# Ledger of designs, part 32: VHH binders against (R)-2-hydroxyglutarate dehydrogenase (hgdH)

Target 1, 331 residues: (R)-2-hydroxyglutarate dehydrogenase (hgdH), of Acidaminococcus fermentans (d2rju7)
Amino acid sequence: MKVLCYGVRDVELPIFEACNKEFGYDIKCVPDYLNTKETAEMAAGFDAVILRGNCFANKQNLDIYKKLGVKYILTRTAGTDHIDKEYAKELGFPMAFVPRYSPNAIAELAVTQAMMLLRHTAYTTSRTAKKNFKVDAFMFSKEVRNCTVGVVGLGRIGRVAAQIFHGMGATVIGEDVFEIKGIEDYCTQVSLDEVLEKSDIITIHAPYIKENGAVVTRDFLKKMKDGAILVNCARGQLVDTEAVIEAVESGKLGGYGCDVLDGEASVFGKDLEGQKLENPLFEKLVDLYPRVLITPHLGSYTDEAVKNMVEVSYQNLKDLAETGDCPNKIK
Key: E = the ipSAE of ESMFold2; O = the ipSAE of OpenDDE; V2 = 0.75 times the mean of E and O plus 0.25 times the DockQ between their complexes.

## First folded at step 10 (VHH; framework vhh_7xy4_2)

Design u1 (at its last look DockQ between E and O 0.80; V2 from the best seeds 0.00; counts 0 for: pae E 2.5 > 2)
Fold by ESMFold2, look of step 10:
Structure u1 (fold): chain B 331 residues (1-331), chain A 121 residues (1-121)
Amino acid sequence: as target 1 above (331 residues)
Amino acid sequence: QLQLVESGGGLVQPGGSLRLSCAASGFTFSSYAMAWVRQPHGKGLEYIATISYSGSRTYYSDSVKGRFTISRDNAKNTLYLQMNSLKPEDTAMYYCARTIRTDEGWTYDYKGQGTQVTVSS
């Protein structure tokens, strides 16, 4: 079984190799993404491919894969919108994805951004990197044990974030559209209005439902405490970017942290130093540093998350090849 | 046995109002988000509205926003849809649906038999 793995960074190679010991595939890992005719043609002689979110399995690339004799399409991602699923099914490609990976990876990043905003460490370390060790009033901080932390979305990731903040000594409240059992030791489930009214820090872990629109709207922000911190490491579409910019500029938000942006493909993964960004809202967000912190969709860029995604992808391929089915089959 | 029983449909003139009800049994109604979906004749299911387990959050499709109101009474295990300013394009079979969490969002794991709403002069 020959497997071409796209979008593999050098640091990930040992994980791909270690996970392969139990499977014995003939793997080739390339840093390239499936974006062009040339990168699609890299699959010549391969039986299967493992994609990432920046790999576009569109009609043209799927036609190339069919000509080359590729049999299986796997993606080490929870999202599958980068694959033309209907056309792939028409061509007869079995497909599988990775619906979940380490919730700790995302939760820890959200906590990190919140704490950086609370303790002003981006501002302070940027100054000490320039040999300025003067202490000023902006560096004065509230301890998290004197904060109420609100968690919007109490799925697997949100519950880990709640547990971490509880372990730091914060009062933790949370909201979800479902009643969540078994969280009472570290989180009180309350209404969204109560989260907004009481929280010094709000972290977003809700899914994006297109029909519902953004969760963080101007009205959401208006109801938050003055000077509160907001963090979004879930989906960029959950947040009205213009509304957040306005809230930071006015001081309504004391800080905003994110690992995602609505329309992020225009900037994430690129070196745009010295250039004006095409999206003027992103330009404004960058200009608001250090009150705004942006990480470029790196929530799953950890040892455990990569290990989970690779192991599940290899198992999905084994299941598809042996039985024609797997628990994570794209239907 | 899980059951969702819709009622309150009927024939109504454009601009009129109807109130749909859905009686739930066989599960803990107050723990679930609930939805209304509709199916016009010969077409696929269309999302209408969602309500959280407590009723504290509601969501509406653009086609009904401002005209329809979803609500629930957890003491009576009943879901409601108040439909105002009805239009001919609202003609459909209306279903009450139980919503469950998936890894990336929500899906409907059960819907009732439906109640017909017809909006015509």
Scores: ipSAE 0.446, ipTM 0.802, lowest interface PAE 2.5, mean pLDDT 93
Fold by OpenDDE, look of step 10:
Structure u1 (fold): chain B 331 residues (1-331), chain A 121 residues (1-121)
Amino acid sequence: as target 1 above (331 residues)
Amino acid sequence: QLQLVESGGGLVQPGGSLRLSCAASGFTFSSYAMAWVRQPHGKGLEYIATISYSGSRTYYSDSVKGRFTISRDNAKNTLYLQMNSLKPEDTAMYYCARTIRTDEGWTYDYKGQGTQVTVSS
């Protein structure tokens, strides 16, 4: 079976190849994203495609795949919004996704951003990199063991984040729409209002549900402790970006760390050094450094996460090909 | 056996109010998020509101936001929907649904028999 893998970075290629030893596919990995007719046409002669985020299996591209004889569409992501699933089904494409990859990858990044903001390491290291070794009042920090950490969303990633903070000695409280069992040793489940009231650090790990809208709203921010740190490594849509900017500017938020932006495709993956960003909100966020820290969606950019998503994708393909079904079939 | 029994539906004039109830049995009610969904005649199922297991968080669709209030009494194993300022477009069969998380989002693994709400002058 010939498999085309989109959006593969050079550092990831060895992982794709190593994982393929078990499966024996004829794989081609390309750095290109599925985002044009031309990139869709790259699938000529292939039986399956493995997509990633910011690959768009829209109607146009799906028609191209159908014409080319592609049989299977896989995404190595938990999210599937980039695929016109209904049309793909209409065209008869079996599809599969990767519901879970390394929760530690994202959780650890969230913790890192939180700690950077708490200890002002971004500020400090950027100065020392310029050979300024003076210690100033801004560098004065709290210790995390003296903080209450609120975790919003207690899924797999949220739980790992909670565990990490707990391991560092913090008091950890969390909130989820669903009751979570077996976490009492490292996280106390409370109401969202209580999380907001008591937390020195809040990290968001909730799913984005369109019907529910943003979780971090002006009201959300208003209820937080003055000077608290907010971290979002989940989804950009979960946050009212303008509200967050205002909160940081006013000092309501002591810091904001994010790995995602609402509309991130316009900036992430691009070298825009020395340029004004088209989105004025993004420009403002950047200007708020070092109180605002942005990573360009690196949560899953780890060896373990990539390995997991590739292995699961390969297995999905195998299952679909052999049985017509798989546990991670997109329904 | 798991049961969800809706009540409180009926005929009401535009601008009127109704309060729906859902009696739950056969499972630990307080451990589950719950939702109200509705289905207008000839249309698909529409999400309208969700409440967390503890009742501390609520979500509403844009179509009912500001008019409807979802609440629960875990001691009574009952889910409620207060509907104010009802409109003709609110006419539908209303269902109580037990909500669970999936890898793709939320789903309903159980739904009641429904109660009819008709808004007409």
Scores: ipSAE 0.661, ipTM 0.871, lowest interface PAE 0.6, mean pLDDT 95
ESMFold2 (binder alone), look of step 10: mean pLDDT 87; pTM 0.873

Design u2 (from r4 with T50A; at its last look DockQ between E and O 0.86; V2 from the best seeds 0.63)
Fold by OpenDDE, look of step 10:
Order: C-alpha cells, then sequence, then structure tokens
Structure u2 (fold): chain B 331 residues (1-331), chain A 121 residues (1-121)
C-alpha cells in the first residue's frame, strides 16, 4: 500500500520511517500541507493519505482524491474539522483519526511554562544571554513544593500534569465536570471555586465546548489569588485573551503561559520578527514578556507524541484495509 | 438498566414558569455531569444547560441564560430545570441527558423519553 504523508517535518521523518518497519507501507513523506489543488494532486498513485492539522480535505480536494483513486483518508489529529466528513462519506472514503497523543508531551510543556514563570527563568536567561549577570528582586522566587497547584480538567493530560506537580512536592487540587476515581494519592478533587481560591498555579486542561464559551473569564480571574500563575496549553478559545492581558497588566496574574491562542493560525508558524502583529491582543501579549510566555503550539511536538500519532495512523490504515473498520474510524 | 425519566412539562403562557425533573437510575448518578437538551418540532436538538457531577459548575446556552436554572440532588438521583420567563420559542420536547467525555469534548450517551413544554397564549 502506498501512503502519502502530508506536513512531515524533517525531524519527524525518521519516526515515520521507523514506525513503518512494522507495517511495510510504501510511504512518501512531504513537507507540504494539503491546502491547494496542487498538493491534492500529489496523491496520484497513492492508496492512502495521512493528514495533519491545517490540511484541508475540502470538497475540491476530496474530488481530486476520488479521481486519483485514493482509497483511505487518515488524519493524525484528534480534531477532524479540517475534513469535510460528510462529503468524504458520500464519496465512500473510510476515514480515521488519532484521538490521543502523548499526554506527557502537553502536560510537561504546561509544567515547564509554569516553572519558568515561577522561577523567572525566561527573564533571567534572556538577560544572561545578553551578558547581564546581575541578580535583582524580580528573580526572587517561590518553590513549587510550597505552592498549591490547581488543575482544571482531569482528563488524561490533566492527570499527568497533576502527577508531575505532585512529584515535585506541590499540593495538587483539581476540578473536573466528572468525578474522577483513582487520583486521590496525587490530586484532591474540589470545586472550581476552591481551585481558584487556593491555587498559586492553575493549569487548564479542559476541552473547549463552543456552547460553554471561555473557561477563563474576568470572573474566573477575579477569583484567583493575587499574583497567581495561569497556564493554558489546551485551547485558545478557553481563555478571554483581553481579560488575561488586563489581569497580567494589573498584577492580578503574576504570569501567563500559553501554547495556544484564539486565532493562532494568523501568527503561529510564521516568522514575524520585527513586525507589528495584526491582532492587537497578540501584540500586547508579546509585549508582556517575560510575564507572558507564548509557545507556538508545541505541546505535541515531541518524539513520543509524533510516534504515537504515526503508529496509531498506520494501525488505523491497516485495520481499515483488512477489516473495513477500526476503533478510530471517523463516523 | 440505565433510565432517565423526565417530568414536569406542560402548557404554559408566555412569561410563565415550569420546573422539569429527571429521575435517574441504573448508574452512579453522582459521578456524572448531566444536561438538558431540547428539540423544537421540526428542528434539531439544542444543548441548553449542563451541570457538573457535584453541581458546582453549570453552563447555559445564550438562549436560556438568565431564565433557566439547572440543578441536581444527588441524594435523590434527580436532575432539575427551573424555567422562568418562558417564551413561545421555548416550545420543545425537553430531554434529560447523561453527559460523557469524548476525545473531542463532551456529548451525551443517554437521554430520556422527554417531556413536552408548550408555551402559548
Amino acid sequence: as target 1 above (331 residues)
Amino acid sequence: QLQLVESGGGLVQPGGSLRLSCAASGFTFSSYAMAWVRQPHGKGLEYIAAISYSGSRTWYSDSVKGRFTISRDNAKNTLYLQMNSLKPEDTAMYYCARTIRTDEGYTYDYKGQGTQVTVSS
């Protein structure tokens, strides 16, 4: 089976190849995204395509795939919004997705941002990089073992984050819409209000539900401890960006770490050095460095996460080809 | 077996109030977030309110926010929806739904038989 993999970075290619040893596909990995007619036409002669985020299997591209004889459409993402699923079904494409990545990849990044903000390492290292080795009052820090860490969302990622903080000696409390069992040793489940009231660090790991809107609102922020750190490596839409900016500016928040932005597609993946950002809120966030730390959606940019995505995708393809179904079939 | 049984629906005039109840059985009610969804005649299902397992968090759609209140009594395995200031556009079949987590967010895996709410002059 010939498989075309889109949006593969050079550092990821060895992982794709290594994982393929078990499956024996004829794989072609390209850096290109599915976002034009031309990139869709790259699938000529291939039996399957593996998509990623920002690949768009729209009606036009699906028609091209159908014409070319592509049989299977896979995405190595949990999200499937980039695929016209209904039309793909009409065309008879079996589809599969990857519901879960390495929870550690995202959790560890969240913890890293929290710790950077807590210990002011971004501030300090940026100065020493300029050969300023003076110690100032801003560098004075708390130890995480003396902090209460609140985890909002106690799914797979949230639980790992909780475990990491617990391992570092912090008091960990968490909130979830469901009662979570088996976490008592490292996390105490409490109400959101309690999380807000008691936490020195809050990390968000909840899903975004459009109907529910942002979780981090002005009210949310008002209830937090003064000087507390907020981290969002989940979804940009979970946060009222303007409210967060105001909170950081006022000192209500001691720091904000994020790996996601509401409207991130306009800036992430781009070199905009020396340019003014079109979105004024993003400009403000950047200007608040080092109190605001932004990573450009790197949560899953790890060897383990990529391996998981690739392995699951390959397995999905195998299952679909052999049985006509798979556990991760897009229905 | 899992059961969700709604009650409390009926005919009410605009501006009136109703209180819906949902009796749950066959699962650990206190461990699950719950929701109310409604379906107007000829229209799709609308998510209108949800409540966390403990009741500490609630969510409302914009269409009902400020007028409806979702609550629960875990000791009685019962979900409630207080509906105030009812409008004709609130006319629908109302369902109690058990919420589950998915990889993409939340959905419901069970809903009751529904109770009809009609708001008319």
Scores: ipSAE 0.443, ipTM 0.790, lowest interface PAE 1.1, mean pLDDT 94
Fold by ESMFold2, look of step 10:
Structure u2 (fold): chain B 331 residues (1-331), chain A 121 residues (1-121)
Amino acid sequence: as target 1 above (331 residues)
Amino acid sequence: QLQLVESGGGLVQPGGSLRLSCAASGFTFSSYAMAWVRQPHGKGLEYIAAISYSGSRTWYSDSVKGRFTISRDNAKNTLYLQMNSLKPEDTAMYYCARTIRTDEGYTYDYKGQGTQVTVSS
């Protein structure tokens, strides 16, 4: 079975190789994304492809894959909107995705951003990088063990974030649309209003449901404690970006951290140094550094998350090839 | 053993009101987010409204905002939908649905047999 893996960075190669020991595929890993006719043609001689979110399996590329004899389309992503699923099904491509991978990867990044904002490390290290070692009043910090941390969304990732903050000594409260059992040792489940009223740090781990709209609205922000920290490493659409900018500018938020932006495709993955950003809200967010921290969708860029994505993709391919079905089949 | 039983449907004139009920059994009702969905004859399911486990948060589709109110009574294991200012477009089979978590968000793992609402002069 010959497998072409797109969007593979050099640091990921050992993981692809190690995971393959249990499967024995003939793999080729390329740094290119599936975005052009030329990159689609790279699949000549291959039976299967493993895509990333920046790979576009549109009608053109799917036609090329069909002509080349590609039989299976895997994506090592939880999102599948980059694949024209209707057309792929029409052409007879079985497809599978990776619905879950390391929740720790995302939770840890959220905790990291929160702690950087709480302890002012972006501010301080930016100054010491310029040889300024003076200590000022802005560097004075509350210890996290004296904070209440609110977790919005208590699925797998939110629970890991709650566990980490609990392990650091924080008081942890959380909110979910379901009653969550089994969290009592590290998190007290409360209402959203109570999270807003009591939390010094709020971290967002809820799914985005289009019909429900944003979770972090102007009303949400008004109910937060003055000077509180907000972190969003879940989905960019959960946050009203303009409202957050206003809240940081006024001091209502003491800091904002994110790994996602609504409309992030216009900037993430690109070197735009020295250029004005097309989205004026993103320009304003960047200008608010170091009170605003932006990482460019790095949540899954870890050893364990990549291992999970690769292993599940390899298993999905095995299941599809042997039985025509798999638990993670794209429907 | 899991069961959702809808009631309260019927024939109503445009502009009228109905109140739907859904009796739940066979699971811990107070732990689950719940929803109402509808299916016009010969068409797919349409999301209408959802409510959190405690009732503290509610959501509505654009087609029913301001006209419908979802509520629940956890002591009676009952979900409600108050439907006001009914339109012919609201004609459908109405189902209550139990919501469960998925990695992509939420889905419905069980719906009842439904209750018919017909809005006609």
Scores: ipSAE 0.658, ipTM 0.893, lowest interface PAE 1.4, mean pLDDT 93
ESMFold2 (binder alone), look of step 10: mean pLDDT 87; pTM 0.872

Design u3 (from r4 with T50V; at its last look DockQ between E and O 0.84; V2 from the best seeds 0.00; counts 0 for: pae E 2.1 > 2)
Fold by ESMFold2, look of step 10:
Structure u3 (fold): chain B 331 residues (1-331), chain A 121 residues (1-121)
Amino acid sequence: as target 1 above (331 residues)
Amino acid sequence: QLQLVESGGGLVQPGGSLRLSCAASGFTFSSYAMAWVRQPHGKGLEYIAVISYSGSRTWYSDSVKGRFTISRDNAKNTLYLQMNSLKPEDTAMYYCARTIRTDEGYTYDYKGQGTQVTVSS
């Protein structure tokens, strides 16, 4: 079984190799993403592909895969919107994804961004890197144990974020569309309005449902405490980017951190130093540093998350090849 | 036994109003997000509205937004749909549905027997 793995960084290679010991696939890992005819043609001679979120299995690339004899399409992602699922089914491609990999990886990044904004470490370290050791009033910080942290979305990732902030001594409140039992030791479940009214820090861990639209709207932001911190490491579409820019510019948000952007494929994964960004909203966000912190979709770029994504993808392929089905089949 | 019993349907003229009710039993109603869906004759199920477990958040399909209001009374284990400015296109069997969380978001795992709404002069 020959498997082409896209979007693999050098540091991930040992994990791909180690996980493969119990599967025995003939694996080729490339740093390239599936985003051109040329990168689709790399799959010549391969039975299966493992994609990333910045791989685009559109009609053109799926036609190329069909011509080349590719049989299985795996994605080491929880999201599947980068695959034209209906067309892939019409062409007869079995597909599978990784619904869960490491809630801790995402939650930890969100906590990290929140704490950098709360304690002004990006601002301060950027100055000391230039040998400026003066202390100013912007560096004065509230301790997180004196903060209320609001968690929007109390699925697995949101609950881990809540537990971490609780362990740091914060008062933690959260909101979900379901009543979440078993969280009382570290989180009080409240209404969204109460999260907005009381929180010094809000972290977003809700799923994106296209029909429901963004969670962070102008109305959401108006109801937040003046000077509060907002973090989104979930999905870029959950946030009205223009509204967030306006809120940071006015001082309504004291800080904004994100690991995702709506339309991020135009910038993430690219070295655009010295260039003007095509998307003017992204240009504005970058210009708002250090009140805005952007990481380029790093949430799952950890040892544990990569190991899980790779192991599950290999198991999905095994299940599809042996039985025609798997628990993580894209239906 | 899990049970959802819809009521309040009937024949109404265009521009009229109806209030649907759904009595829930056999599960902890106040822990679940709930929905109304409908099925026009000879067609598939259509999403109408969803309400969070506490009633604090609601969502509506574009076809009913501004005309229909979903609400709940957790003390009475009852879900409601207030339907105003009814159109002939609203003619359908209306179902109360329970939601559950999935890996991708949420879905419906149970719906009642339905109540017929007919909008005709």
Scores: ipSAE 0.508, ipTM 0.832, lowest interface PAE 2.1, mean pLDDT 93
Fold by OpenDDE, look of step 10:
Structure u3 (fold): chain B 331 residues (1-331), chain A 121 residues (1-121)
Amino acid sequence: as target 1 above (331 residues)
Amino acid sequence: QLQLVESGGGLVQPGGSLRLSCAASGFTFSSYAMAWVRQPHGKGLEYIAVISYSGSRTWYSDSVKGRFTISRDNAKNTLYLQMNSLKPEDTAMYYCARTIRTDEGYTYDYKGQGTQVTVSS
């Protein structure tokens, strides 16, 4: 089976190849994204495509795939919004996705951002990189073992984040819309209000549900402790960006770390050094460094996460090809 | 066996109020987030309100926000929906639903038989 993999970075290529040893596919990995007719046409002669985020299997591209004889459409993402699923089904494409990556990849990044903000390492290291080795009042920090950490969303990622903070000695409390069992040793489940009231650090790991809107609202922020740190490595839409900016500016938030932005596609992946950002909110966020730390959606940019995505995708393809079904079939 | 039994529906004039109840049995009610969903005649199902397992967190669709209130009594294994300022467009079959986590949010794995709400002059 010939498989075309889109959006593969050079550092990821060895992982794709290594994982393929078990499956024996004829794989071609390209850095290109599925976002044009031309990139869709790259699938000529291939039996399957593996997509990623920012690949768009729209009607046009699906028609091209159909014409070319592509049989299977896979995405190595949990999200599937980039695929016209209904039309793909109409065309008879079996589809599969990857519901879960390495929870540690995202959790560890969240913890890292939190710790950077807590210990002011971004501020300090940026100064020493310029050969300024003076110690100032801003560098004075708390220890995480003396903090209460609130985890909003106690799914797989949230639980790992909770475990990490607990391992560092913090008091960990968490909130979820569902009762979570088996976490009592490292996290106490409480109400959202209690999380907001007691937490020195809050990290968001909830899913974004459009109908529910943002979790981090002005009301949310108002209820937080003064000087508390907020971290969002989940979804940009979960946060009222303007409200967060105001909170940081006023000192309500001591810091904000994020790996995601609402509308991030406009800036992430681009070198815009020396340019004014089109989105004024993003410009403000950047200007609030070092109190605001932005990573460009790197949560899953780890060897383990990529390995998981690739392995699951290869397995999905195998299952679909052999049985016509798989556990991660897009329905 | 799992059961969800809705009650409290009926005919009401525009601007009126109703209170729906849902009696749950056959599972640990207090461990699950619950939802009210409705289905107008000839239309699809719509989530209109969701409440966390403990009742400390609620969500509403824009269509009912400010008018409807979801609540629960875990001791009585009962879910409630207070509907105020009812409108003709609120006419639908209303279902109590047990929600479960999905990777993208939540869905329901079980809903009751429903109770009809009709808002008409």
Scores: ipSAE 0.344, ipTM 0.741, lowest interface PAE 1.6, mean pLDDT 94
ESMFold2 (binder alone), look of step 10: mean pLDDT 87; pTM 0.875

Design u4 (from r4 with R98K T107R; at its last look DockQ between E and O 0.70; V2 from the best seeds 0.64)
Fold by ESMFold2, look of step 10:
Structure u4 (fold): chain B 331 residues (1-331), chain A 121 residues (1-121)
Amino acid sequence: as target 1 above (331 residues)
Amino acid sequence: QLQLVESGGGLVQPGGSLRLSCAASGFTFSSYAMAWVRQPHGKGLEYIATISYSGSRTWYSDSVKGRFTISRDNAKNTLYLQMNSLKPEDTAMYYCAKTIRTDEGYRYDYKGQGTQVTVSS
């Protein structure tokens, strides 16, 4: 079984190779994404492909895969919107995805951003990098054990974030649209209004549901404690970006951290040093450093998350090849 | 056995009101977000409204916002939809739906048999 793996970064190669020990595939990993006719043609001689989110399995590329004799389309992602699923089904391609990977990867990044904002480490280390070792009043910090942390969204990732903050000694409260059982040892489930009223730090782990709209609105921000910290490592559409900028500028938010932006494709993954950003709101967010921290969608870029994604993709391929089905089949 | 039983539909003139009820059994009703969806004759399902497990948060499609109100009574295991200022376009079979969390959001886990609402002169 010959497998072409797109969008593989050099540091991920050992994980692809190690995971393959239990499967024995003939793998080729390339840094390229499936985004042109030419990169689709790289699959000549391969039986299966493993895609990433920046791989576009559109009509053109699916036609090429059909001509080349590619049999299986896998994606090491939870999202599947980069695949023309209707057309792929018409061409007879079985497809599978990775519905879940390490929740710790995302939760840890959110905790990290919150702690950097709370303890002022981005501000302070940016100054010491320029040999300025003066201590000033902005560096004075509240210890997290004296904070209330609000977790909005108590799915698997939100629960891990709650557990981590609880382990650090914070009072942890959380909100979800479902009643969540089994969290009482580390989190008290409360209303959204109570999260807003009481929290020094709020971290967002809710899904984006089109029908529900953004969760962080001007009204949400108005109800937060003055000087509180907000972190969004979930989805960019959950946050009204202009409202957040206004809240940081006024001092309503003491800090904002994110790993996602609505419209992030225009900037993430690119070196734009010295250039004006196309989106003026992103330009403003960058200018608010270090009160605003932006990581470029790094949540799943960890050893365990990559291992999970690769192992599940390899298992999905095995299941499809042996039985014609798998638990993670895309419909 | 999980059951959702809708009632309260009927024939109403434009501008009128109806109140739909959904009796739930076979699961812990108070732990789940619930929804109303509708299906006009010969068309697909249309999202109407969602309510959180406690009732503290509600959401509405643009087509019904300001006219319809979703509510719940967890002590009675009952979901409600108050429909005011009804229009002929509201004519449809209305379904009560139980939701569950997925990795990407929410999905309808179970829908009832529905209750018909007809709005005509």
Scores: ipSAE 0.708, ipTM 0.910, lowest interface PAE 1.2, mean pLDDT 93
Fold by OpenDDE, look of step 10:
Formats: structure tokens, sequence, C-alpha cells
Structure u4 (fold): chain B 331 residues (1-331), chain A 121 residues (1-121)
């Protein structure tokens, strides 16, 4: 079976190849995203495509795939919004996704951002990189073991984040819309209000539900402790960006770390050095460095996460090809 | 076996109020977020409200926000929907739904038989 993999970075290619040893596919990995007719046409002669985020299997591209004789559409993402699923089904494409990556990849990044903000390492290291080794009042920090950490969303990623903070000695409390069992040793489940009231650090790991809207609102921020740190490595839509900016500017938030932005596609993946950002909110966020730390959606950009999504994708394809079904079939 | 039994529906005039109840059994009610959904005649299923397992958090659709209140009594395994200021457009079959978390978000894996709410002058 011939498989075309889109959006593969050079550092990821060895992982794709290594994982393929078990499956024996004829794989072609390209750095290109499925964003144009031309990139869709790259699938000529292939039996399957493996997509990633920002690959768009829209009607146009799906028609091209159908014409070319592509049989299987896979995405190595948990999200599937980039695929016109209904039309793909209409065209008879079996589809599969990857529901889970390495939860550690995202959790560890969240913890890292939190710790950078807590210990002011971004501020400090940026100075020393310029050979300024003076110690100032801004560098004075708390220790995490003396902090209460609130985890909003106690799914797989949230639980790992909780475990990491607990391992570092912090008091960890968490909130979830469901009762989560088996976490009592490292996290106490409480109400959101209690999380907001008691937490020195809050990290968000909740899913975005459109009908529920943003989790981090002005009201949310108002209820937080003064000087608390907020981290969002989940979804940009979970946060009222303007409210967060105001909170940081006023000192309500001591810091904000994020790996995601609402509307991030406009900036992430681009070198815009020396340019003014089109989105004024993003410009403001950037200007708030080092109190605001932005990573360009790197949560899953780890060897383990990539390995996981590739292996699951290959397995999905195998299952679909052999049985017509797979556990991760897009329904 | 899992059961959700809705009650409290009926005919009411515009501006009136109803309180729906849902009796849950066959699962650990207190551990799950619950939801109310409705289906007007000839239309699709519409989300109304969700409540967290403990009742500490609630969410509402824009269409019912400020008028409806979702609540629960975990000791009684019962979900409630207080509906105030009812409008003709609120006419629908109302369902209690058990919510589960999936890899794609939240879904309803089970709903009751429903209770009819009719708002008419």
Amino acid sequence: as target 1 above (331 residues)
Amino acid sequence: QLQLVESGGGLVQPGGSLRLSCAASGFTFSSYAMAWVRQPHGKGLEYIATISYSGSRTWYSDSVKGRFTISRDNAKNTLYLQMNSLKPEDTAMYYCAKTIRTDEGYRYDYKGQGTQVTVSS
C-alpha cells in the first residue's frame, strides 16, 4: 500500500520511517500541507493519505482524491474539523483519526511554562543571553512546593499535569465536569470556584465546547488570586484573550503562558520577526513578554507524541484495509 | 440497566412556568454531567443545558439562558429543569440525557423517553 504523509517535518521523518518497519507501507512523506489543488494532486498513485492539522480535506480536495483513486483518508490528529467528514463519507472514504497523543508532551509543556513564569527564567535568561548578569527584584520567586496548583480539566493531560506538579511538591487541586476516580493521591477534585480562589497557578486542560464558550472569562479572572499564573496549552478558544491581556496589564495575573491562540493560524508557523502583527491582541500579547509566554503550538511536537500519532495512524490504516473498520474510525 | 425517566411536561400558556424532573437509575448518577435537550416537532435535537457532576457548573444555550435553570439532587438521583417565561418556541419534547466524555468532546450516550412541553395561548 502506498501512503502519502502530509506536513512531515525533517525531524519527524525518521520516526515515520522507523514506525513503518512494522507495517511495510510504501510511504512518501512531504513537508507540504493539503491546502491547495496542487497539494491534493500529490496523492496521485497513492492508496492512502495521512493528514495533519491545517491540512484541509474540503470538497475540492476530496474530489481530487476520489478522481485519483485514493482509498483511505487518515488524520494523525484528535481533531477532525479540517475534514469535510460528511462529504468524505458520501464519496465512500473510510476515515480514521488519532484520539490521543502523548499526554506528557502537552502536560510537560504546560508545567514548563508555569515554572518559567514562576521562576522568571524567561526574563532572566533573556538578559544573561545579552550578558546582563545583574539580579533584580523581578527575579525574586516563589517555590512551587509552596504553591497551590489548580488543574482545570482532569482528562489524560490534566491528570499528568497534576501528577507532575504533585511530584514537585505542590498542593494540587482540580476541577472537571465529571467525577474523576483514582486521582486522590495526587489531586483533590474541587469546584471551579475553589480552584480559582486557592490556586497560585492554574493550568487549563479542558476540551473546548462551542456551546459552552470560553472557560477563562473576565469573571474567571476576577476570581483568581492576585498575581496568579495562568497557563493554556489546550485550546485558544477557551480563553478570552482580551480579558487575559487586561488581567496581565493590571497585575491581576502575574503571568500567562499559552501554546494556543484563538486564531493562531494567522501567526503560528510564520516568521514575522520585525513585523507588526495583524491581530492587535496578538501584538499586545507579544508585547507583554516576559509576563506572557507564547509557544507556537508545540504541545505535541515531541518524539513520543509523533511516534504515537504515526503508529496509531499506520494501525488505523491496517485495520481499515483488512477489516473495513478500526477503533478510531471517523463516524 | 440504565434508565432516565422524564416528567413534569404539559400544556402551559406563554409566560408560564414548568419544572421538569428526570429520575435516573442504573448508573452512578452523581459521577456524570447531565444535560437537557429538546426536539421540536419536525426539527432536530437541540441542546438546552448541561450541569456538572456536582452541580457546581452549569451551561445554557442562548435560547434559554436567563429563563431556564438546570439543577440536580444527587442524593435522589434526579435532574431538574426549571423553565420560566416560557414561549411558544419552547414547545418540544424534552429529554434528559446522560453525558459522556469522548475523544471528540461530549456526547449523549443515553436519553429518556421524553416529556412533552407545549406552550400555547
Scores: ipSAE 0.648, ipTM 0.866, lowest interface PAE 0.6, mean pLDDT 94
ESMFold2 (binder alone), look of step 10: mean pLDDT 85; pTM 0.852
ESMFold2, look of step 12: ipSAE 0.628; ipTM 0.888
ESMFold2 (binder alone), look of step 12: mean pLDDT 85; pTM 0.852
OpenDDE, look of step 12: ipSAE 0.622; ipTM 0.856

